# Miniprotein binders against p81326, part 26

Target 1, 226 residues: p81326
Amino acid sequence: MLHFGGFIMEINHISKILEKEREEYIRNKVEEYLKQGFSKDDAVNKANQSWRTYIGHRIQDVIYNLLKKFLKDSGLKVTTDKALNNRNLPEELDKVKRLIAINYGEYLFLPDADVIVYKVENNDIKIIAIISVKNSFRERRFETTYWKLKLKESPVTSHIKVFLATPDKDNEISYKCPNGKPKKMRIILEYELDGIYFLKEDFEETEKAKHFGKIVEDIIEISKKL

## First folded at step 18 (miniprotein)

Design G84
Fold by OpenDDE base, fold request of step 19:
Parts: C-alpha cells; sequence; structure tokens
Structure G84 (fold): chain B 226 residues (1-226), chain A 83 residues (1-83)
C-alpha cells in the first residue's frame, strides 16, 4: 500500500511553496499584458487575477495527484471535470459524466467538480465523492453548497459526498466563532457539505472539518458502504 | 508499466523518508532529518527523470511540486539549526 503520509501531512505548506512563484509570475504576466496594450494598472490587475486562477489550478492539480496516488491501491479512481469536458469520452468517463449530471428539466448540467472519486464494480460506475478545491473565498463562496444541494435533489446523485478542500489562507472559514462572532461561511459550508478538509494545521477541528490528511481514509470508508 | 511502477516505488520511499524526517525533526534531530530528506530528494529526482522520459506532464508537475516541498522543508530545518 502506497503510503504518502509525509506528503499529505506536509500539504500544509502548499500555499507557501506555491506563493513563492507569485512574484515572477506577476512580473511575466504584467509584461505580457503591457505588450497587449493594457495600461500598467490594468496589466497589474489582470496579472493578479490570472495569478488567482493559476494558483487555484496548481493546488487543484496537487490534490488531484495526491488523491489519485493514495486511492489507487484501494481500487478507487479519480478524474476531473476538465477530463469530462471532451466530445469523445471513454465509456467509463462518459458514465461518470452522466452519473454526476444535474437535472434542470430540459437540460442536464454538470456540477463544478474539481476532483471526482469513483469506483468500478462489475462494469458499473459508482460515484463516491466530489472534491471542490478552493484557494480563497473571494468569489463563488457558496457555489459548492449549491452543487451539494442540487445533487441531493436526485436519487441518482444524492449519495455523492461533496467535500471542500482549502488552505483557507485568509482564515475565512478556519474557525466557527472567532471572537464570539459566528463566521457564516464556515457554519454554512460545514452544515451543507459532507466535509471540509483543510490544507493547514491552524483550524477548528470538528466532525466535518478535518485536516486534509483524513480525506483518503474517509473516502475509502465511504466507498466500502456503497 | 514498469516505469510507472518504479515511479510509484520511488514516491513511496520518498514519502517514508519524509515521514521519518518529520519525526526526527520533532525530536530535534535536525541533521538526521535533513539527511533523510536529501535522500528523498534523490529518489524524487530519479522519479522525475523517469516521468520526463515517459512524457507524462501531469506526473512531471506533481513530482516537481514534491521536490519543491522537500527542498522547502530542508531549508526550514536548516534555519532551525542555525537558530
Amino acid sequence: as target 1 above (226 residues)
Amino acid sequence: SEEDKKIEELLEKADELLYEAEELAKKGDYEEAIKELEEAVKLLEEALKIAKELGNEDLIKFVEYLLKLLKYLIEEIKKKLEE
């Protein structure tokens, strides 16, 4: 069994490590946008926006790869929404795509699913969990909860666990009631989602709010019950 | 593939070394921790080489991240030794 205990525990440093690339990234992007004819202020703003997107993807990629590796021995598979956005999908992924689709009457749409964990048994696909990866909560704060609620509306998808993984760099959801004041976002996310997994150590641990290192075990346990 | 298996083995060994290094560091055995992390770096460098040979971009990026992590940890421990 592949043990990644060290790497998963040290994921706490992911933000700090990746943020080291920020200065160079911003510089390069600013130059790029200046060449495109943007003003200096616009170039900086665009570069910062680009960075937010970039760093989010980087974190997502790390999480994806970690989960893929950790879950491999358990026979669980991992994919992404990006992988599902293809015209020609293998049968397995096409089934995965269909099994996470949300019904809007005349239309089916996919939830935001940064990471999708599923298993294959007797040629049947069972979706186990969707992990949403959020670096910051500046935008789309409750999008993950929306998708969780939508998934609950169908017996086809109601069993799918929805988890949030975040470094929560700005401590927006790390604590429920810091200084006696309720953090609405933490409370709502924890209430609506199946779990929040922190890529850090400094957070209020609860039954649903755990360190990211616990996510693999939790997923495996869930998979056994399905 | 054989190469994939080798990469997995290397990653596993590197993870084990990291775990051991963390435990050593907690005990204050920083020098030994660094030594183990440096060995882990070597393993990941080998993994990276294989990943590049395979042309697996996702794996390359992942291993590169792990390398950055280990190097960061080494640096952090070294700072503690100097304190």
Scores: ipSAE 0.746, ipTM 0.900, lowest interface PAE 0.7, mean pLDDT 93
Fold by OpenDDE base, fold request of step 19:
Structure G84 (fold): chain B 226 residues (1-226), chain A 83 residues (1-83)
Amino acid sequence: as target 1 above (226 residues)
Amino acid sequence: SEEDKKIEELLEKADELLYEAEELAKKGDYEEAIKELEEAVKLLEEALKIAKELGNEDLIKFVEYLLKLLKYLIEEIKKKLEE
């Protein structure tokens, strides 16, 4: 039994732990924007927007490092879209970049890929999964779904699993039909994506909606079929 | 590098201690759970030191998060002991 490490199981606290930094962060950013000549209201709004971006990156970084660690023993590798945004890539990463590219006729573009899981076998690279990390669903609610559908259209990328990882702090997609009312976003995301992994305990579990602690096993299982 | 391997080892040991501490806490052995978590904190502090020496900013931030997590868990268990 691959004992899923304590750190993965305790991922439930990530939002609470990181949110402790919010007050100080907001205060500092407000002061910065005030010094730049913004009004108090504008400064607060900009600070809040900055925080959303900041906290999203922090969560993504934690997930990246956890996956990198726990997938290593299985011979799986992890990278990020940021790492691929370089003109001079190592051969391995250059291949990864090409293997996730989406064809738009005259152009190739990369999907949003916060975390990319792949394996190297006999000098061949196989992309296993892309994980999108979302802290909130206020903006770009179905962007991950779009990329999944686009990846599915090509025989080169159709095998790539697309997962969403989220703490869903606002309970936007934690339940499918709370109080008998369907949550459109949960239903669509669960239908279109290969899985949703929650960084919390309070959610409706289904075949595709699971606790983040299950993602390592699921990825390993998928990797064996490729 | 040898230093990277050391960090990995420290993180693995800390993870194991956390798991054990969780099991202890489930059994009501809160004092022992706290001791194991405190040991895990020491391991992560060592990892953090090495990460800083390497100048790996991503790893530094990650280890700092793990430290915050362990400290948070210790505090939560301490509250249960007072209850």
Scores: ipSAE 0.749, ipTM 0.901, lowest interface PAE 0.7, mean pLDDT 93
Fold by OpenDDE base, fold request of step 19:
Parts: C-alpha cells; structure tokens; sequence
Structure G84 (fold): chain B 226 residues (1-226), chain A 83 residues (1-83)
C-alpha cells in the first residue's frame, strides 16, 4: 500500500511557514526600491507585488517536488511548463509538449500548466493531468477553466484531467454557500474542473473538492484507466 | 546519480518518520513523536548537505522547506506537552 507520506498530509502549514519570510522579504525589497529612487509608497507597493509573485512560485515548487516524489514509485513522471519552454528538449519532453498543445488554427499554444503528470509506456507518452497552482484568486480567476475547456475540445487532449491546487488563503473558494450565499467562483471552478485540491483543512469537501493529500491517489487511479 | 538516490532515500525515511510521529501524537505520545521528528530532521540535514554539494538549487529549496516544516511541527507538539 503506497503510504501517502506525512509531507503531503502536512501541506496545510505551507502558507504559514512560507509567510514567515514575508516581513524580511518586504523589508529588503522596499530598501532596494528606495535606493532605485522610488517613493516610499511606490516601494511598498512594488515590494508587495514582488512578494505575491515570489510566494506563488515557492508554493508551486513545493507542490511540484512533492508530486514528483510521491508519483515516482508508481512510474509516473512530472514536469512543468517552464521546463517545456526550452528550444532544445529531450525527445520525451518534446512529446509531452506536443501532447498538451492547443490548436488555434494557424498556431499551437500551450495551456498554463504549472505541473504536468504523464506516463511512458512502450515509448508512448500519455498525459494524465495538469495541475494549476494558485495562491490567490485576485487575478485570472477562471484561466484554469478556460484551459480545461480548450483541452476538452480536442480528442488528443480531452482525456487530460485538469486540477487546481490552492491554499485559498482568503477563503474565496473554500465554501460553496457560506451564510447561504453562493460563491460563484467555487461553484464554477468545481463544475468545470476535474478537481480542486486544498492545501488546508478548513474547506467544504465534495466529490471534486478534496484535501491535497488525496491528489496522489486520484492521479494514480486515473493513470490506470489510460 | 548515486547522490540523487541517497537524497531520495533520506527523504523517504524522513517521510516515514513524520508519519509515525503523527500517529504517536494522535495517541498522546508527544515525547516519542518529537524524537521521531528530530531524527527526521537529521536525515533532512544530511540530504540538504548533499543537495548543496550537487548545487541543485531546486532540491535545496525543497529540503529547506521540509526542514522548516519539521521544526514547526516539533514546536507545535512541544506546546501541547506544556498544556
């Protein structure tokens, strides 16, 4: 029995742990921007923007490494859209890149794919899942949904599962109907995506909305059907 | 590489210890849980050393995160022991 590891189960603390770095990070960035000639207010604003980008990448990196580790024993492989942006790719990654491409007539474009899970069988590549990692929903709230719908339009990509992983720090999608009021974003994301995985405990669990600790099992089960 | 395999082994063992520690803590065996976590920290410190020697920045950052996690959990359990 693949013991889904303690590190995945304790992912709930990721925001708290990484946010401890915020104060120092902001201080250093403010100082940097002040030296560049920005006003105090501008420096603070720029520092906060920089932090949002930074913390998002840090969370993504942790998720990537966790998935890479825990899926390895199942023979599944993990990559990222960043890794696919290289001009010279190994044959395997070049195939992965082509198998997630979306057709726009004269052009092929890649979906946003923070994490890509695939398997290799008899030299054939099968894409299993794309995981989008979002720390907050302030920007591009339905971008992941757009990519899911686009992937569904082609028989080449229609089988690819699209998941969202988030700590949902601001509780924007943790509950469907808090205080009896429907949360549009939660409802739409849950409806359109194959799953939402929370990096926290305080959320409304459903068939599609689960704790991140379940993602490994879910991906493995999907892989068996492909 | 041999070093990569060693890191993977260390991470796996640390994960197992964390799982055991969690189960111990659920049973109220906080002192033993802390011991398991401290052992896991040692394993991760070794992994970090190897990762630094390899110059693998991604792995370094990941192991550093795991270390922070374990240390945080130790602190939380210690608080429970005081209650």
Amino acid sequence: as target 1 above (226 residues)
Amino acid sequence: SEEDKKIEELLEKADELLYEAEELAKKGDYEEAIKELEEAVKLLEEALKIAKELGNEDLIKFVEYLLKLLKYLIEEIKKKLEE
Scores: ipSAE 0.749, ipTM 0.901, lowest interface PAE 0.7, mean pLDDT 93
Fold by ESMFold2, fold request of step 19:
Structure G84 (fold): chain B 226 residues (1-226), chain A 83 residues (1-83)
Amino acid sequence: as target 1 above (226 residues)
Amino acid sequence: SEEDKKIEELLEKADELLYEAEELAKKGDYEEAIKELEEAVKLLEEALKIAKELGNEDLIKFVEYLLKLLKYLIEEIKKKLEE
């Protein structure tokens, strides 16, 4: 069995560790936008938007590297949407890209697929899981559920597990009925997705809502069934 | 590639030290846990130097995150030691 302590379990601290970068990041970005001629109010707003994109990518990069490390000896490979959007793809990644694409007749589009786990057997590629990484749910709350439903429509892609990974620092989806009222976002995300993996300790655990440290064994078990 | 293998070895050893430090901290062996974490920091500092020599920006940022994590944990355990 794989070692599940260490760095993967300590991801619970990721929001706190990365948040320490915010003050300097915002200050530098405001200076950049002021040099571009934006008003101070516009520069601050743009800097805050830039930070949210930046922190999301930072969390995605940590998840990618941890999964690559912990899945390596199980014969599983990991890539990212950034790598798949490269203009010149190696053949293997081009196949991965084609295997997750959603068909809209004359058009093909990629789902929300920040991190992709796949395996290669006899030069055939099998997509195991797609992980959407969300730092917050202010915008596009249900985009990942839309993509899961689209993948489920075809027998070619219906096996692909779609997971959501989130620190959810503001408790937007951590509990099903906070304050006695059902949280529609948590309920719908859990119902439609194959799993939600939290990068923190305080959340309501269910069969589909687990600590991120469980994701490695879940992915390995899924890969054995394919 | 030889450099990539060395970084992987350093990361693996640092991860094992972190795991052992977590077990020591659960037992209340805080001074010993800090020593293990400090050794892991040294391994990650070596990994960071190699990542910088490679110019692998994504790997540099990942190792820097791991260093910040270990230093954060050391400070948290030091607080428990003072209790």
Scores: ipSAE 0.734, ipTM 0.891, lowest interface PAE 1.1, mean pLDDT 89
Fold by ESMFold2, fold request of step 19:
Structure G84 (fold): chain B 226 residues (1-226), chain A 83 residues (1-83)
Amino acid sequence: as target 1 above (226 residues)
Amino acid sequence: SEEDKKIEELLEKADELLYEAEELAKKGDYEEAIKELEEAVKLLEEALKIAKELGNEDLIKFVEYLLKLLKYLIEEIKKKLEE
């Protein structure tokens, strides 16, 4: 029995479960902003933005914890872009950071890689996949595809699979041709990325668009080929 | 730490009970599935207590999510039992 497989398969309820926190969170944040002197309208807008950041981090943390625990027995390791941005990195994580960084002359930047899966063989590190976790597509619709394209440009990073994980609560990318009209965002994301993994049940399933529970099988299979 | 290892053991046992409960529910054995999930809840409540004693905020939030998930599943299966 694989560790945490039950919890991973049931992650499709994550939005429903976490949404129950929203009303109390918003109420508390509005009061905080009002005490700081913001108008009611500004406090509400700030509270809603704060919620979007909070819920995105909550989903990222759940995914990170489940994958880290699930993949442990497969010899696969998991880290986050937040961990890679710490000032004093262990040598292993410093190598991970260097193996996914993209060079822009004087500057190195990490791709949009909320969760990174890698393996270690004789102190050599092979990056398997990066996973971008998007709760919504209101502000950064195609940034994950940009990073996939940049990773493809170098032989050092071209093997790295780039996945998107999303609850897509508002159905922004759940279907390719709603009402017979192509949904540009879904079509481009599916075309360019190595996979889209939905944290819900209701979406158009394809070879690349799957339930999140399939991501662990896919990662393990990819790791065997590298 | 030793506490972290205990939490991991509790989470693994809870996951095994969840898997068993899902198999029971597929067979229509709803009462048995609920019993397995209620046991898993007890394990996660113990894990949450230890996480709070450690002051590990990220682990607390993760275990709280897992608890909410199990309680949600129990309620969904209870609805099917009442049908």
Scores: ipSAE 0.739, ipTM 0.892, lowest interface PAE 1.0, mean pLDDT 89
Fold by ESMFold2, look of step 18:
Structure G84 (fold): chain B 226 residues (1-226), chain A 83 residues (1-83)
Amino acid sequence: as target 1 above (226 residues)
Amino acid sequence: SEEDKKIEELLEKADELLYEAEELAKKGDYEEAIKELEEAVKLLEEALKIAKELGNEDLIKFVEYLLKLLKYLIEEIKKKLEE
């Protein structure tokens, strides 16, 4: 069995570690917006919005780097939707882009996938999984399930596993039936997605809802079957 | 490329030290676990220096996160020692 290493097993502390940056970040951003001429109330509101974007990107970057490091020894490659949106793509990444694109008639769009895992065999590219990273579920709650359903509609993309990775700080999807009442968002996400991986310790584990450290083993096992 | 390989080696060795520290902490060997983590911090500080020389902003932010993680873990284990 594959040994995943200590850094990925300790990712459950990511929110606590990164949240310590919030106070200084907000203070600096408020000052920046005040200098741009915004009122105090607007500057605070914009700084809070900026923080939510910043922290989401920080979590994505950590996940990307950990997966890139721990999947490399298994011959698996990792890229991001950000990298795939560059204008001048290397041939390999251009192929990755085309292999995950969704057809909307005259238009082709990429699913909203933060991290993409693929392999290269005999000059062919096989997409293994896409991972959507969500820091909170206040907006676009079911976007990841929409993309899973769209990928399932085509034989070209139907094999692609769709995972959700989240710290879920506010316990929006951590439990299926808190206090005996079904949590609609958790139940639908778990039903439709191929897996949910939590970047925290306290949540309800199931066959599809696991600690993030398990994602490496799961991806490697899936890749061997492809 | 040689600098990239050096960073990778430092990260791998730091990860091994973290794994060893976790096993030591499970056995209650907190002082030895802290020693392993402090060595891992030194390796990551070296990796951070090289990443800064390369100007790789994404790698710099990643190594800085790992350093914050190790320092957090050291403080948590120190709390157990003082109990």
Scores: ipSAE 0.668, ipTM 0.865, lowest interface PAE 1.3, mean pLDDT 88

Design W102
Fold by OpenDDE base, fold request of step 19:
Structure W102 (fold): chain B 226 residues (1-226), chain A 83 residues (1-83)
Amino acid sequence: as target 1 above (226 residues)
Amino acid sequence: SEEEKKIEELLLKAIKLMWEALELLDKGDYEEAIKKLEEAVKLLEEALKIAKELGNEELIKRVEQLLKDVKEMIEEIKEKLEE
């Protein structure tokens, strides 16, 4: 049993915890936008957009902190794409950045990598996994699959596991064939990605679709094979 | 029930504090992290008390495990501060 296993399992409440903050957040943002001269309708719309961005970052931060804490004892390190956006990076992070870069001929670009897990052995860095965090699938539904496919095209990056972590509050990908109708997005994401980890209990579990509580163990296991 | 709602409220507050503590740990604010976790312990202990009164064995086990985890984390952080 993973040390602090109960701690990770409580991630199921993330959506509920954050939703409690929504009303106050929206109210404050609406007031702010009204003071800026926006109409009431525009202020509400902008506030809702701001909330979506905010909640996405909050979920990502929680996941980052959990993974960083619970992978540490295994000697694994965690960073983010945001941390890699600096011009002056420590040598270790500069190597991490280079090891996840995708070749586009004249240019190298980084995949969307909300969370990056890597290990350092004998001064060599090995990238283990990239975790994409999505609160909703309204936008960029298959962006993570694109990056996975691109990473597969190079022997330098082909070993990198790509995972999706989501609360899937709207049940867009929680089930493969609800009411006998195939959910295209679930099927494609599960097929193309190395795993989907749900921050909730109500989902169809498969070999690749698991509860977030399994991600630490899965990453550790992968790390041992690299 | 009202008691179940109270337990849920306490748990949600405790979990939030636990996440805040992890963020503080990431920033190197170990003392503040401990304070957050200690507050979480208080909330969880209250939740456990209510759960025991209700006789909900599943909830009791869940809260007990969480309490254990949080207390162990506090101890781990304290050990690091003494080094």
Scores: ipSAE 0.720, ipTM 0.887, lowest interface PAE 0.7, mean pLDDT 93
Fold by OpenDDE base, fold request of step 19:
Structure W102 (fold): chain B 226 residues (1-226), chain A 83 residues (1-83)
Amino acid sequence: as target 1 above (226 residues)
Amino acid sequence: SEEEKKIEELLLKAIKLMWEALELLDKGDYEEAIKKLEEAVKLLEEALKIAKELGNEELIKRVEQLLKDVKEMIEEIKEKLEE
């Protein structure tokens, strides 16, 4: 059992914890948008949209902090795409940035990489995994899959594991064939990605679809083979 | 039950503090992280007390594990501060 296993398992409550903040957040945002001259209806709609963005970032932050803490003793390092969006990067992060870049001919672009796990050995950087964090699948459903496929196209990045982490509150991808009906999104994501990690207990577990509590061990194991 | 709801509330508050502590650790604010974790311990201890009163073995086990983890984390942070 992972050191601090109970700590990690409590991530199941992330959606509930964040939802408690919603009322106050919405109220404050509505007030802000009203002051900007929006109608009440527009202000409410904008506030709700802002909330969706906000909770997405909060979930990402929690996952980042958990991974950073629990991978540290294994000598693994964690960063984010946001940290890489700087003109003046430390040498290590500059190398990380270059090692995840995708070639589009005349241009290099970074994949959406909410969390990046890497190791440093003898001054060489090896990218181990990219974790995409999604709260909901209403928009950009296959974006993570796109990035995985793009990373596979280069021998420089083909080894990088791409994982999806989600609470999947609306059960969009929790089950493959609920009521005998195939869930296209679950099937495709599971097929194309290296793993899906759920921040909840109620899901169909498979070899690639696991509870988030297993992600640390999985990443460590992958790192040993790199 | 009302007691179960209280346990849940305490747990959710404790978990939030635990996450805040991790963020503080990331920022290098070890002392404040310890304070957050110590507060979490207090909440978890209260939750454990109620769980024991209810005789809910599953909740007892869960809370005890969390307490162990949080206390261990505090110890680890303290050791780093002494280094």
Scores: ipSAE 0.720, ipTM 0.887, lowest interface PAE 0.7, mean pLDDT 93
Fold by ESMFold2, fold request of step 19:
Structure W102 (fold): chain B 226 residues (1-226), chain A 83 residues (1-83)
Amino acid sequence: as target 1 above (226 residues)
Amino acid sequence: SEEEKKIEELLLKAIKLMWEALELLDKGDYEEAIKKLEEAVKLLEEALKIAKELGNEELIKRVEQLLKDVKEMIEEIKEKLEE
């Protein structure tokens, strides 16, 4: 049953809220590039590219801070891949990093994990979930799916849930069969991932495709089974 | 629906302030976070007043819940600041 109301559910308006920043951001960035000697056309193009990166980070920051707030009282901790790449890594985060790293022979790589949820019991760390935050998609993109499959290969990491969080403002994966035709990317992502959490109101809800506000309850339930 | 458009504008501004306050809290800027949340309270109180004048029960419930949430956030941060 749908939980109505509450601060976390207001994330469904994130695209509308952040779009209001675009005009000022673009204007400021164009001026920066013009000062660097770029033509007006190049400056505009570079500013638009900069905006796409900026808005992706802004969405990730909102998600991180909301999860940190709403999971705190359940004894669950939240970090990010950016924090794990810092050179001055605390012992706790160093262990988190090692627990999600994938071994490729002499090399270790972190999966695509924008936000990581974990718990600490008796000085031991257990990774609960990884959330990938995507503002937009390409139909043949499968980076998040690839990392889910890699984590499933080892009994040490196979329990880690891999979620996708997205506003999907361009409706690339919002419906399974728009106009009666299967949408490949939505169907594959829903099949392979442990869940898709939408940051908007208008999408086809299923057992795995839900409003973002449900993610807190889902993560808490999963953590109790570990 | 001019009144409904104004309520929506007030709500979106308040929600953004609440997100900004969480970011400030994560950085340890407690006093600035409280200022953002107090501004959000003012916007939500204005939105509630208009929603009550319209008799829109759905909007009233939504704004009242947001007011409860933001006031709880303020209290939590004030407790940390007092420590």
Scores: ipSAE 0.765, ipTM 0.913, lowest interface PAE 0.9, mean pLDDT 88
Fold by ESMFold2, look of step 18:
Structure W102 (fold): chain B 226 residues (1-226), chain A 83 residues (1-83)
Amino acid sequence: as target 1 above (226 residues)
Amino acid sequence: SEEEKKIEELLLKAIKLMWEALELLDKGDYEEAIKKLEEAVKLLEEALKIAKELGNEELIKRVEQLLKDVKEMIEEIKEKLEE
């Protein structure tokens, strides 16, 4: 009965918590780039880009560790695409990697699957869900949708739920019809994906658009049907 | 209010420490994870005291749940050390 403790819901404050690190991070990074010989303008631009990459990885790490903690007692395992890209994969993870890879003829690529949830039954691995973590939608706005469509093309991967997790700090997809006008990106993402999980409090909830804290219950329910 | 702003700052620091402890636990750094969680307990106990002085039942309930969560995490890690 502790599947949905208060702690998991505190992820709704992740943008506030991590933003407190920004000033010091940027200052240190600018100094580092200046020492490397970059101009002041280039150092500032590189520091800002470095921050966006850094914060994205921090959010992914928090999500991974929260899911690992809260899914453990339900017999569900969690890994990451970073772990799957290591050269010396244990047999279990090598199987996970093969079960989510997409075939492009003589090439195999992993989908945009920052976090992967799976279960193991008698050495048989079943992929439950893939969570794509997006901090912003300025670039590659529909990348997650593309990967969902590709996974649907094969009976081996068509059952895999594809979720998007995002703080959506800039409100790019938080509402379906802001100011009375349909927001194309929100509408398409919600239609094509199996769910959108927000890492904040203020957004328009729907059957598919929920607080991140609901993801544990949803994944457990899905796993019982596989 | 100023008191509510203080409680928020204490909670955000404690939550960050709890996330860091989960990362340390994943790496097998159990003693450092416990240190982070014990620091979080101190912050949450301070936040609870202020919330009780305000009589804010919503904040009291939230902080009490977080205290329960962090203490459970400490006990889980201590059991792993006994392995």
Scores: ipSAE 0.787, ipTM 0.917, lowest interface PAE 0.8, mean pLDDT 89
Fold by ESMFold2, fold request of step 19:
Structure W102 (fold): chain B 226 residues (1-226), chain A 83 residues (1-83)
Amino acid sequence: as target 1 above (226 residues)
Amino acid sequence: SEEEKKIEELLLKAIKLMWEALELLDKGDYEEAIKKLEEAVKLLEEALKIAKELGNEELIKRVEQLLKDVKEMIEEIKEKLEE
């Protein structure tokens, strides 16, 4: 029996819940930087930069653990790009890493995956989807679309769905035409990606732009077709 | 509104505990995960009591579902612990 309501829908509160950590985090980081010899102004700036990285990782952790919980009964497995970069990788994860790595001549890079969903069938591994988790789009507006396009270039990876998950607290991509004007970032992300999953209720829903509570059902359906 | 504010505070704390329990479960810290979930149950039971006193059927349904979810999580972890 598979259940998609209740707990997973409480993701709507992720920004509010995690923002309560900010004050203590910033205070502790400022103290750290002051002890390292930075000026007060530099320490505050560095602490705020550190918070943005930290909060992004916290959101990724919640998403990873929710997907792991809700996909488990369907035989689907979940890992992260952080786990795939570890030394002495277990054989299963080493295969996952090889199946999503992109070749750039002398260099191999993982796409902006954050979270990877895969299945194992008779010791064969099939990558189902990668989920890029973004708290903000300020510095890297279209990185996820680039990775989708790169994955489409090879028949080995072209089946991999590329999703974006975001609270979009600042409404950077929540609506296509806010105040009657097209929002380039939302329109391009929705056009190029396989799906956008919002961690809140206040957004314009489309066939590709959905609430995060729908992601489990979508991934399971995709896995049955692969 | 004071009671509604209290319910929200209880729910947010319970939800965070449930997320933390999933993180602990991923690390294999089963007993600590159960402790977090048991704390969440207490908070949700308090929220349910207040929601029933208010007669808010929507809140009652939401909290009852969360209680069901957290109790299922506890049983799943206990089953793993006995393996």
Scores: ipSAE 0.762, ipTM 0.900, lowest interface PAE 0.9, mean pLDDT 89
Fold by OpenDDE base, fold request of step 19:
Structure W102 (fold): chain B 226 residues (1-226), chain A 83 residues (1-83)
Amino acid sequence: as target 1 above (226 residues)
Amino acid sequence: SEEEKKIEELLLKAIKLMWEALELLDKGDYEEAIKKLEEAVKLLEEALKIAKELGNEELIKRVEQLLKDVKEMIEEIKEKLEE
């Protein structure tokens, strides 16, 4: 059992915890937008959009902090794409940024990399995994898959595992064939990605689709093979 | 039951505090992280008490594990502060 294993398992409550903050958050944002001169309807719409963004960041932050804490003893490091957006990066992070970059000929672009796990050995950086965090699949459903495929095209990045972490509150990808109907999104994501990790208990478990509680162990195992 | 709802409320509050503590740790605010975790311990202990009163063995085990984890984390942080 992972040291502090109970701590990770409680991730199942993330959606409920955040939902409790929603009413107050929306109220405050509506008030803010009204003060800015927006109509009531516009203020509500903007507040709801802000909430979606906020929740996404909060989930990402929790995952980041958990992974950072629980991978530390294994000598693994964790960063985020946000941390890499600075012009003046420490040497280590600058190397990380370069090692996840995707070549588009004249341009290098970074994949969506909400969380990046890497190790430093003998001053060499090895990228182990990228975790994309999705709260909902309303928009950009296959973006993570796109990035995985792009990373596979280069020998520099082909070894990088790409994982999806999601609470999947709307059960868009929790089951492959609910009610006998195939869920295209689940099937494609599971096929193309290296793993899907659910921040909940109610899902169809497979070799690639696991509870988030397994991600630490999986990453550690991958790191040993690199 | 009202008691089950109370346990859930306590657990959710404790978990939130635990996550806040991790964020504080990431920022190097170890003292405040410990305070958050200590608050979580209090909530979890209350939850455990109610769970024991209800005789819910699964919940007892879950809360006990969380308590253990949080307490161990507090000790780990304290050790680092003394170093």
Scores: ipSAE 0.718, ipTM 0.886, lowest interface PAE 0.7, mean pLDDT 93

